# VHH binders against F-box/kelch-repeat protein At2g24250, part 32

Target 1, 374 residues: F-box/kelch-repeat protein At2g24250, of Arabidopsis thaliana (Mouse-ear cress) (q9zuh0)
Amino acid sequence: MAMKKKISTSSIMPDWSQLPEELLHIISTHLEDHYFDAVHARSVCRSWRSTFPFPSSLLRQSYSLPAFPLESKDLCCTLEKVPLFLFRVLTPPDAADASSEYFLGGLGQDKSNDHVELPSPLQCSVKVNVPGTEPILMNMLDCQIIPLGHKYRLMIGCNPEEYSAAFLPLNEQGGGGEFVALLDCTDLFLVLRSTEMRWIRLEKPSTASCKELFTFRGRFYATFFNGDTFVIDPSSLEATPLTPHIDSNFLVPSGNEELFLVKTDFLRCRVSRLDEEAAEWVEVSDLGDRVLFLGGHLGNFYCSAKELPHGCGLTGDSILFTVGSRNVTYPYKYGVHTNKRKAEDNINCWRSSRENRVLFRNRYDPVLSFRVER

## First folded at step 8 (VHH)

Design n13 (framework vhh_enristomig)
Fold by ESMFold2-Fast, scan of step 8:
Structure n13 (fold): chain B 374 residues (1-374), chain A 119 residues (1-119)
Amino acid sequence: as target 1 above (374 residues)
Amino acid sequence: EVQLLESGGGEVQPGGSLRLSCAASGFTFSDYVISWYRQAPGKQREWVSTITWGGDTNYAESVKGRFTISRDNAKNTLYLQMSSLRAEDTAVYYCATEYDSLPGDYDYWGQGTLVTVKP
């Protein structure tokens, strides 16, 4: 009872509503890509709301595409850009030493509620689909929200399709917003160039099922379950086998300069980097500030620990596995699991530091829904 | 077209020995973690042993000291040498690989091979 008494501290806040529009405009350009800070700024007053644009990364951006060629009904087709986030559940003060829980997913429209943006910061709630449980309603203010990137998905009519998609922007200056999209439609690949706006049928370069499509250094990469890996030129559409030889493990692009190969088992992990000039995979002893996310239908991606919020509980030199049937993972600290002391440590040494638990829905469309709470 | 095919099962007397094989195809065998599991009648599948791409081995307590897992990367084959067999070792034995899964979870299983230890 006595320990339930709240202690509040008051401070003097400047009158931000009186800030000139010219200064607000400068601030708004500096908040570009700071998604939730921009949303919070829009809640200050009407002047701020008109000056700070709603973050485009939280809007459902879409590209109108020609009617899908494998559908008999000539339905309208769009490619949707869905933002992807890591949501950290904030630990209660009395549980300061407990491990943190994270949820991996995107923000999306709940068909029952039709919300496409976060409401007021004081009233926002998100339905979180947790594997093995009923969906939970979470107040977004009780979470630390970490932006990770974007996922592209195909919409035929109003329904998402399970096709893997890779999207390659071609020009950011001069020539306009040109792009090339590549889809894995199981039996074939489909290509769309924005300059032609027509579907092109492309034979798969391997007889095996396609495992993943992604982009790296202005080219498409396609991996197959038999270990085949091909590099596809976006202009010629010529598929060339990736050299040196690669097995069927994880390929992770880190920006535009590095391509990593990750090999895993429950006792250890091994990471190599591609040296194109030497045509060699070179084993890496540490990942520096990199955090790698490996996983299923969400694809493989990375972020820099330098871009993560201070105190978020994730550090560099880490790997999170989002692949598998259990939909639960723990951050693996690469390069630190060298000693095996007990039988259970030998089996789970890469999981031995269970400081953080990451829950994910390893499905083709792990989208969080949100609505206004009164 | 990842495929695993077990062989070498059969009937054996208590205290006897048996060698199981698992032929792998459709992937680069030498780069994957591969395990043996077993399922006795009316029971759930039980992990038996694992070998990593680096050659490190691990065993369930019930078989430690009696079973030996090994691999021949040139032949794309996994082995399980079983000695001092007991009636409780009677089960269908499966091999499984970690292809495109979290460590400790497995996507591909073989057809199995039956081992019967007669009382």
Scores: ipSAE 0.000, ipTM 0.240, lowest interface PAE 10.5, mean pLDDT 68

Design n14 (framework vhh_enristomig)
Fold by ESMFold2-Fast, scan of step 8:
Structure n14 (fold): chain B 374 residues (1-374), chain A 119 residues (1-119)
Amino acid sequence: as target 1 above (374 residues)
Amino acid sequence: EVQLLESGGGEVQPGGSLRLSCAASGFTFSDYAISWYRQAPGKQREWVSTINWGGDTNYAESVKGRFTISRDNAKNTLYLQMSSLRAEDTAVYYCATDEYLSGDAFDYWGQGTLVTVKP
């Protein structure tokens, strides 16, 4: 859609810079549910930019939290709701039989840099490997953009490291907006309850480094690099080892109903589902309409292929490995042995089409963020 | 803390051999597929070889039949045996996991080990 809009825009938009303010406001109201169209409109001229506000749905919404207890009292904590997108890189027609390439990331304005204004003049290009040809640059903003939902992340003032956090909303029917957050702070866990808005220190249940934190069935789950896994009650904060024992690479919650265990190699996977009544992991023969995303700072998560846009190139029973925003990923069919690993999966950088560079924010922002070079 | 430490590089004549090692710590080594990559001066990084937890191996076409990847799970160590070395094999060699655990992708590649093939 964005690609079709871009083609039309390129032939018409210069003529539209002369439109009266009243007509621009009418157009603006029709773009409220089409945030990327609003982004493109802002690139036409200064008059359009003032008339079409930067979409609030693309801005990182923040929630102020109490000052971090182990740092200076001047450090503020914020919980950010980050929108997540899957970008489909469209291959040229002469490479129609090639695998579709995808990027996983978030979009937003970098408010800390006064030289960055999204989206003008920002258009992103990524170097894409095409079988049988030299690598080409693809315009990321013209790619098919697929919304996946949101991720919560914690930002702590001047700290150089971003801490892993899990967010557990409570009693959605009561309209209270109450929650409990669990933070991995290297040497210990920190817990925050919205009813008290104060940090509680909690000893880690394992001496190993924490690999990931997530929520499932109203509880926190913590996995560690030595294979330990614990379930933490949000009220008592008691940590209990997960039964039955885990010996696999990834745990993936699928909504609030299913928990998957995934073991991987090259391009092969074994997936098991937790049967809580029987207290056992049961190997799954297929994933149905599910698409699993595995690895990386964004954690492990699922989506339903039925909820994905038409023509996105993804079907159910698929797994995508996400190794970072500088690398493309490919859908792998569950249960199929394949040796399609390629040396050409090496991606170098993003470049803008207007002599600017768009760089990935590195270790402090695991979500793809756009920054124009000075 | 995830750490990968490469060693074993050096200068060799064309046709020579070297064995590279990668010592891993901070994660369950036996559960992951581990790869070797290389980067020559002025070139982009190139995938060389991968070995999974079951011992199955795969190689880039340019090194197939000359290089052998192996692992010792008891020692948390990955190896690359290189033979029939050529001038185009001159590069810094890195080991890497398939998992992006934290930070920039470069944080998981260690410092690398330099291999120089000179007459």
Scores: ipSAE 0.000, ipTM 0.333, lowest interface PAE 11.2, mean pLDDT 64

Design n15 (framework vhh_6fv0_2)
Fold by ESMFold2-Fast, scan of step 8:
Structure n15 (fold): chain B 374 residues (1-374), chain A 122 residues (1-122)
Amino acid sequence: as target 1 above (374 residues)
Amino acid sequence: QVQLQESGGGLVQPGGSLRLSCAASGFTFSDYAMYWVRQAPEKGLEWVSTISSGGDYTYYKDSVKGRFTVSRDNAKNTLYLQMNSLKPEDAAQYYCATEYDLPGWEDAFDYRGQGTQVTVSS
């Protein structure tokens, strides 16, 4: 039936670069909330790129910081906001059993630090160099971009440092507004307030090694390998133990509304949601449209399955684990198959789709750099 | 430093039995869950079984349910896997692992030991 819709028998492709500017402008206004479509439209030609603005959410943001206090040299120091994505090469619709390749990373910047441009339609295939793996050829017109969130990384000079960083903007409406940054420098925490632009040494609230730093509802959260978890006020810098207490596991903020606790025991998971009013962790029977991404030191993220491309291999009520490998992860379905299961049965996770490989540059620099090759 | 040492593998005929052991040291064994995983030649790592810290809860890969039994002796810091009715597809290098040092459980095999080889003859 679909094969009867053969309208064009011509081997000549339409010249999309010749669309009138008025039509391109109308299309661009309709795509402003559809950033994947805007990115793909920008790859058509120079005329489309001038008409369709590059989505600001895909650009890397950098914050200039004072010279790093643990260095004797006066080296420039910056904190980079690295947006994290899964880039996927589309599989044919008829090949349901074929695995998909995913690249975890952010978009590379050009040397002018101006903006990131994707290849034109004449440069549809881009060879992506991922350290530790064979170079992967991506067709940019077939690439799906799945947003996961962002990670902050410290740059001293031109080199990324192996420090966990959390960043709290205090005025998101200002392009260079006030902020507070918290860094785990192994032996101590370092705090920077933009109003002072001076490093503050902060004693770690636990003697154990820091596992994760993140932000939730305007506060810093620090988890430690011994199970200690603290909430740190960005103004007073006072650390308060998180209550109710948790064991050593993963905390995943879902927007600004929900905080999930994922207790993982090798392919088993138990998910609970914080009920702040009752001061208790309430076990969740399913995650609905949520997908939880457990990236270890890259951070833990959530995304809505409603925003995922059809056929991408990720569906709602799912958890992805990347902590077990730098280049492989498995999407697992969470939840109860029946309303009458015991609570302990809810700890089981099921693989929801065929194994998908998620590729990083490395665990300290997840930035994916695109280079056009003919 | 966490140390795990597997033993008890060998050559067995189809339908035969083997009991694997894992001696653990460097951590408080009784506080952590333990795992058995395996890797067949030219294949990826495959989870086989889990046992809770107290031994009260056990979980198994579907293909080994009813044939394998995991157990532990917390007084001896030792994990066991009793394998009955072995099939050719059970032939693999078997490793034990623990949650104590497992954000990267696949990387644990590079640090935990050589494992113990199970061979099932056709």
Scores: ipSAE 0.000, ipTM 0.211, lowest interface PAE 13.1, mean pLDDT 65

Design n16 (framework vhh_6fv0_2)
Fold by ESMFold2-Fast, scan of step 8:
Parts: structure tokens; C-alpha cells; sequence
Structure n16 (fold): chain B 374 residues (1-374), chain A 122 residues (1-122)
């Protein structure tokens, strides 16, 4: 009895550009909550791009604002909602350095390439402009995109400005898109209520320069380089000092439930949580499933390790530090010897100049733009 | 208000020694890592040394390692830089800085002192 000759069946790639529109529509509705998959689908061909809308979570939503009161030109301005991501660029398996690279920034559509059709259904490369570096060509199928939240920035005309912004949405009785915005304009604060659409000038509660603005539990928080921290009521605009007093460190809001204080030493960090009833900072020994991001000028934020993609290289009980002018982000385990930062990494930050960034007006805004490549 | 006041600079011959001091006020000194940075004529700002908040850990620029020693006295809110075997290349205006203030060096001069001048000549 002769053995039957084994025939090797090669996998034949389907012609994805020829899929019926009804099938694409069904896939589109399924991928509505998986926006990175929708981005990959849009990279296949023109037919898929028309069927899979650019994910609304990745669109830069903007709020039209009255003419900016501190400009000599009568220029209209907008408050732009920038989605923030951690991009994981995997080192090729044959590379000498086996470490993953992480980049922190926003992702948006390159309007100049809105209708560019890729030559191959398998081609999904995106050229990413990283501030202060040569553009990086990323294959979207090989890149992990980790959603972290949003940052708000002021746009005057078509250019981002140096001013930091905090945005408080109002969700009272189904309140359709009402908000209060607070801007740090160096010499003063500006407040805008969407119900009034009028700029309100507010004296800063500290003579020191403002370090960061953020929102927590329906109120604004402002930190200053002298260590002052104030809580600002969005209705009355009254500023109250945060108690107990903190020195200039990192405050990280974790949803509406927790506020963390991160004290950094180049070799280690200590994390405390605010106990509002006791009016004290209580040091924590571990972060559990929490991942804290110290994002420099992108601000400080949180995510849950449980919500991260499998195999992304991040686990709970971690703190990620953004280093230097390139928005490169390094993960460190909290509470273990490996959470120490290396001196060489800190020295490299010192050699990087913000002046090397290729951003428009606001060189401190690490917004990424992408271009579809052929 | 955060204030940093450097002192101890001067003229020294090659191979000589100087001890720089930085008096800090307006913040909890023991909660911050501190830096020594320098700027020579026609050159940019250059990092020299870092010391942790506790003083347990120190870091140095390669060219000064073994010659410079950073230390701190948290009870006196004072930072020190002991400079030995000084070279002509070490001639610069020396500044102390608080950890977070370095995130925007060009933007936040108000949180650094006037510095202290070190000149090395034979």
C-alpha cells in the first residue's frame, strides 16, 4: 500500500478589496468599540476606508470659543480634545536590543492624505512624526496602540498654543455638551462657561508659575512650582488651598475615586493616596492593578492594567515616566529594586533640547500626526 | 517662594579644589532630588551631578566622576559640590536646581539662583 503524496495547501490571501459592502458594514458595526482594529481596517483600501468610519474616539473633537482676549489679532480659537495613547514599537526579533520602545502622544488623521489609496490590501504603514526625532515609519499591524485618555489644548487659528487647559464636562440632567474650561495664560487664568460663551479673567491664587491644571471630582486643581496647590470651584471660581499641604510633586487623579501623590527620587518613587476624611496623605505599599503615567507636559493620568491589551508589556503596580524631549516613556515596577531609573537615561534627557521639536507654535505639545504611506 | 542661592566659586589653579554651596528655602528640601548644572561661555547648559532626596544615591557626568562629590544636609537645607583636581574645562557658572524645575530649564529661571562663577587658570 503506497502512501498518498501530501499536497501542500498554501493559504491564499482573500482579496479584501472585493468584499461585499454588506459584509463590510457588519464588520464595521462589530468593530465600533475596537477603534484600533477600525484604524487597521481603514488601511486596507479605499473601499474599506469609506465603509469603516474614522473612529470617533480618535477624531479631534473641538469646541468653538469666542475670540481669544489676549491676542492682538481678532482670531477665533477652539479647544481641541486630543486622545492620548502609548504607542508600543516592538524591536525586531533579530535586533541586539530586545527592549520595547514606548512613545506617548496623540494620534490623528493627516488631512493631506485623507483619500490616499494604498497600493496593496496588505500595506498599512503609517509615517508618524515624533517631536524632536526623524519621522518613524510604523506598520499599523505590528504596532500596539494603548489608549490612555484625553488632553485638551487651545488652538488659536490653526496653531496649538503654549497654554495649559483643563476641561470639565457638565452632565447634569442630560446636559448636552455643556462645559467649563480653565486656561493657564501665564499671567492670569481664563475661564469659559459654555452657557455664557464669554471669557472670564481670573487672578491666579499663587504668585508662582502654574505647573499643571487638571480636573478631579467635578473641580479644577492647579499646582504651582513653589508647591502651592489649589482647588477651584467651577461655579464660584473660588480657590481653596489643598490640605494637607504638598510640595511640588506629581498629583495623579484615578477616576473620581482616588488622588495619588507621587514623590520622585531619580532612583525610586513613593506613592501616597489622599484620605479626605482624615485630611492626610497615606503612603501605599503597592498599586495593585493600577498603572500611573507621569507624562510631563501631557499631564499625569491613570489606567487599569486589566483594560490593557494582552502582551502589551505592562502590568499593574507600575509607574511610567516620560523622559526627555522625545516623549519616550519608560515603565518601572513600584515597590521593587527594578523601579530605579538609570543615570544614563537622565543624562540623555539633558542632551535633548525642546528646540529640536518640529511642532508649530506649541513645541511643548507632543501631538503626533500620521501619514498613509505607499 | 522657592529660592536657591549658590556660593563658594572663585579663581583656582589647575589641580586645585573648591567647595560650592546652595542654600534652599521656600519648599521642603528633603522631598526633592537636587542637581548641579553649569554653563561655560559659548556653550549650552550642562548637567554635572544629581543627588537623591535622602542623599543615599549620587550620579555624575563622566568627565567629573571621581573628581567631584555631591552631598546634602537636609537639616540645614543646603546642597554641596566638592570639586577636586579642577581642569580648565570645568570653568563655568555653576547653578543648583530642584528636580522638577529641570523639566523646563529655559522657562523657569526664577527657581534658580544667580549661580557662582568658577574660573580655572594657571
Amino acid sequence: as target 1 above (374 residues)
Amino acid sequence: QVQLQESGGGLVQPGGSLRLSCAASGFTFSDYAMYWVRQAPEKGLEWVSTISWSGDSTYYKDSVKGRFTVSRDNAKNTLYLQMNSLKPEDAAQYYCAREYDLSGWEDYFDYRGQGTQVTVSS
Scores: ipSAE 0.000, ipTM 0.310, lowest interface PAE 10.4, mean pLDDT 65

Design n17 (framework vhh_8fcz_2)
Fold by ESMFold2-Fast, scan of step 8:
Structure n17 (fold): chain B 374 residues (1-374), chain A 122 residues (1-122)
Amino acid sequence: as target 1 above (374 residues)
Amino acid sequence: QVQLVESGGGLVQPGGSLRLSCAASGFTFSDYAMNWVRQPPGKGLEWVSGISSSGDYTTYADSVEGRFTIIRDNDKKMVYLQMTSLKTEDTAVYYCAREYDLPGWEDAFDYEGQGTQVTVSS
């Protein structure tokens, strides 16, 4: 059936809806690093929506998976790619950069509407569930927001599950959408190839509990609480011990180019980089413009200080660790162990971060999630 | 099977002293940094002191600096908190906590013990 065009009795009154495409393009370029401002611009009218692209950092990708094989019932299974952000609390005075508070989290949307755009500023107030207290209403625009990367989360039925997952896309140019996923299900690993769409049971290569799963240079990496680390080939599914051997706390992939090893001892960190040609870990004295984020079950992230907003309180050559249930981070200036004065400054920052903090974590969600207020 | 058992708490007068003990089992004690954390009545958790895996490095919250001393004995798998010049604001349940791979506090210490009550009153 053909739809007849209706004649409107009302005229569009806002003059800015008639801005030339050239002017909108200039504004779009300026808003490229202002993700929520870009989303709000898209809500003005149809012309603005076509001119301003939706920020990819705010989109949730969802993959339908075969029924979960460890459940007795035929339950729907979904893998979500959740964007992660660093939020800086903007406190007006007085405090030195060393005492600035940060927390890690994701921006959540209703799962039934993964592609719904953010509401207007008046609807950006969200209830944050704080463990042991009444929910707090917050305006997210009052925080400095920095995109850090993504975390994969498994959903079984309608309930989120805390299974660690790593996702490896096989066609990076988007041609086929093929992938391999690896899940830690406590007693065993599960593998799913998109070409077969069936669960493969894989025996854990270590008797210890799995600590973290991630991908680096087309392979899976699995770390265990006893210090074991294995590399798993996505095609053969063979697990081999990582060489050269490590006995350190954390591996931090930086895209496909660099793999960092972070060893912590109380208030000190040592960082090494994998030298593939020499097949050895080489300790580095300086991280340059790099900022490393160690998030425990949130995963490990890297960014360039050049990509951080001016005045965010973070500079290169830094490592940030999450703090328990609050996802609060404290900055550790790498290299401080070579200078006693800087070591004392690091201790003061570490102590202040533990004594003064923001509590915004939902205890039952490994990623802090916000819901739009009704 | 990680277990931490605190002891040594009790009632003490202001200006007094107590020594808290923590017995660890179920893990390689010498590989982990240890901390003391406390919860005053009606308040949240407050970090008190930490000691490195070797015992070579210690740190203290400003509120206890110069009054408390943290010590460990790796052979006995024990960590201690020697408290002197106790104040009424030191009244709390004290917990022994193993660092869980990350420097942190509160829930970052997944293997914290059951606690020991310290009451400072006259």
Scores: ipSAE 0.027, ipTM 0.422, lowest interface PAE 5.3, mean pLDDT 66

Design n18 (framework vhh_8dlx_2)
Fold by ESMFold2-Fast, scan of step 8:
Structure n18 (fold): chain B 374 residues (1-374), chain A 121 residues (1-121)
Amino acid sequence: as target 1 above (374 residues)
Amino acid sequence: EVQLVESGGGVVQPGRSLRLSCAASGFTFSDYAMHWVRQAPGKGLEWIGNIYHSGDTFYNPSLKSLVTISRDDSTNTLYLQMNSLRAEDTAIYYCAREYDLPGWEDAFDYWGKGTLVTVSS
């Protein structure tokens, strides 16, 4: 009475590949706002991949620009809008009491390799592009993905440039797609108005190197490593010193509502907000639900902790210093170090528990940073 | 693969000189600023000094008269010359590479395993 059982690919779990397309469509509708879940669903099989669209928030917009005036070749020039994400690294079991580690990067669709499947159909690898480094292939199951915002980058031909860029859309309420872009090209600024599509050379308002360009309340802001800060009108291109004067390491716009000044010394961090009516910087005792992301190639960003996913390990009053591409960072709690003045006076280093590495805290480095190699 | 390998440590008598070397590989050495850092037994890390890609050097003021940092870009080697060694100079000496990132020129991304210098009679 023995029967030969047909070899089947059926799992003890439900055979997800056999779900009707109508049910897959209903599931995909519920995953619209869940980027990592949508990406994981696409890795199950070809049927799921066709049913679950690649998240639109991961797509990169680009603007065609006139030939770059500082190039000897007449090369195609584009400005890319790169979405930025914070990736939470899962804490190892032996470090359960340690705070979560994070790294900052761009994530997007590679049309030649939408995803690379690891040995499990429930896993997928996505190519992560970080400025200044080769693309990293990461397993999405090893990280929680937290959307933060966008950064603009200049592409000359196929090559990304390290020039800082600020993009100011015009007539967004009425449409039209009009804009003004401002680029820091080291020795000068370049301006492009969409209505003219012609590069305008603008003298830098400071002799120092430009630290960051950003937009706030319909104007451009340029910060410099010597502490100079200028507000540039997008129509006249006149640069005026920021009033009240700042002695700043970082400026952080909170949408169009508030502008924060973050001063860092070797041991402490102080945050102030701009009171435009009084023309004064007012020191804040707390950041409330705000999380500030500061530094390096990826610029300065703000988000509300209330808008972050539950269980992401980040709360309000947090500052993360994104020292550079791929660097793992640790949340700094605003105000905590001011209560430990005596203990902090002799901090020279922070030790990473990983790969026998230590990170040195130089007298010019106001914050602790961590780099983890995998 | 970035690697930094220190050498030249050992036991030396007080008042003598010692030169440490750091062999770099896996990156374009001439494009990076390099640092020396030490850690004495039971103490924290102490910054010794750095040398930029231009060849300009900067030192910890407390150590300036006792040390000289140099580099040989043709052999991808960093050097630390130490003079008039004292017992208090007993430490593990580390070679470190500065981050190649705007605004964070003082942060380090790679370190060697260190070389032990013992100043003893």
Scores: ipSAE 0.000, ipTM 0.152, lowest interface PAE 15.1, mean pLDDT 65

Design n19 (framework vhh_7sr4_2)
Fold by ESMFold2-Fast, scan of step 8:
Structure n19 (fold): chain B 374 residues (1-374), chain A 121 residues (1-121)
Amino acid sequence: as target 1 above (374 residues)
Amino acid sequence: EVKLVESGGGLVQPGGSLRLSCAASGFTFSDYAMGWYRQTPGKQRDLVADITSGGDTKYGDSVKGRFTISRDNTKNTVYLQMNSLKPEDTAVYYCATEYDLPGWEDAFDYWGQGTQVTVSS
């Protein structure tokens, strides 16, 4: 449901502030799964704000942790659950050309924890370069938003740290369920069990630098730049090499059901799915309704094409390369179908996406805000 | 910064031979696949040949049996030996690699500037 779009082209505009409470309640019921439109509806007037609840998916959850063991000061620390979104930048309605449409990968950051109504990243303005016009300042609320899941970050005092974090809830409930967290602190791993609330130092299972930490089927997965991959039991903390052995560093969990391995040979992609019983990687001819997001310091993600906004330009059976950087540039690359062998088709998409750069404001912040540039 | 520098192009008679070289720097060359592509003005780029980190090769149908791709991991160089050249092989030849590095030049694919090959009498 698109509450932010004009629904009338007549000279008579509906006075939305005069809608009866009963009708607002019906609309609210239909927007419970459309959090962005619910946020927009809350900005119409006081009556709408009281009727449409603030989306829980946009609220930052945090977990109080023991004082960080690698700091010289006994500073309080917290683990924040930060929602991740892909933004589609829309050409203004009076602009003529659909080729000005942009796709963005990014992570929101709120530097003001006092923003009660809307997360700061969704309210920031972005300069968009449109061919044939002056740069246009767009509000991020005018973008289509695709949820990609969550990323966890460590806050020591009031400052975010560069440590990669994986969070394993032991219960599906929010706010106070038991959990295990694993942090990559470069020279070692740190583990925290909510039942004990004390830091455990864990030797890294590989001598190489850690590339990614994630959770899948109740276990931690750690990949390393030398190709090593380990599965870590959250209870015993025993690290076991992943079998069968992988020949790529792109592991993508698809919910709790499937683990994909993406292998690239230049401009072609092959996707395999783990068959745990047979202990083998089985090549997948298509991804169905799945969309895979690969690469960069934001990690690898999945979403269902059925959950994508209508007309967003993304379809199932696709792979998007989101190249993040600790530097100032974050180029977005549009995906390819599995088993696509025409390098020519792929390079045209990648050249186009390279013109839609996203600049990160704070290079060393693991949760970065961004602006769009050419 | 990933850099790919092609060399060895030139003018050759039909039936002749050329050897192209691509010098790579800025990444762990031995761990990544390398490829050669070609482009004729007004047409899209076509795969000529690629070679995996393990040495497995693949060729485009039009060049199979005539061209050979190889790599030297100690020199960070990939080669394309072109034999029995035909006028249809006239194109700009590009070296490329898949690589993901931090920064503006950090892409899953990187292309060199290209080297011109002209096959004519």
Scores: ipSAE 0.000, ipTM 0.216, lowest interface PAE 11.2, mean pLDDT 65

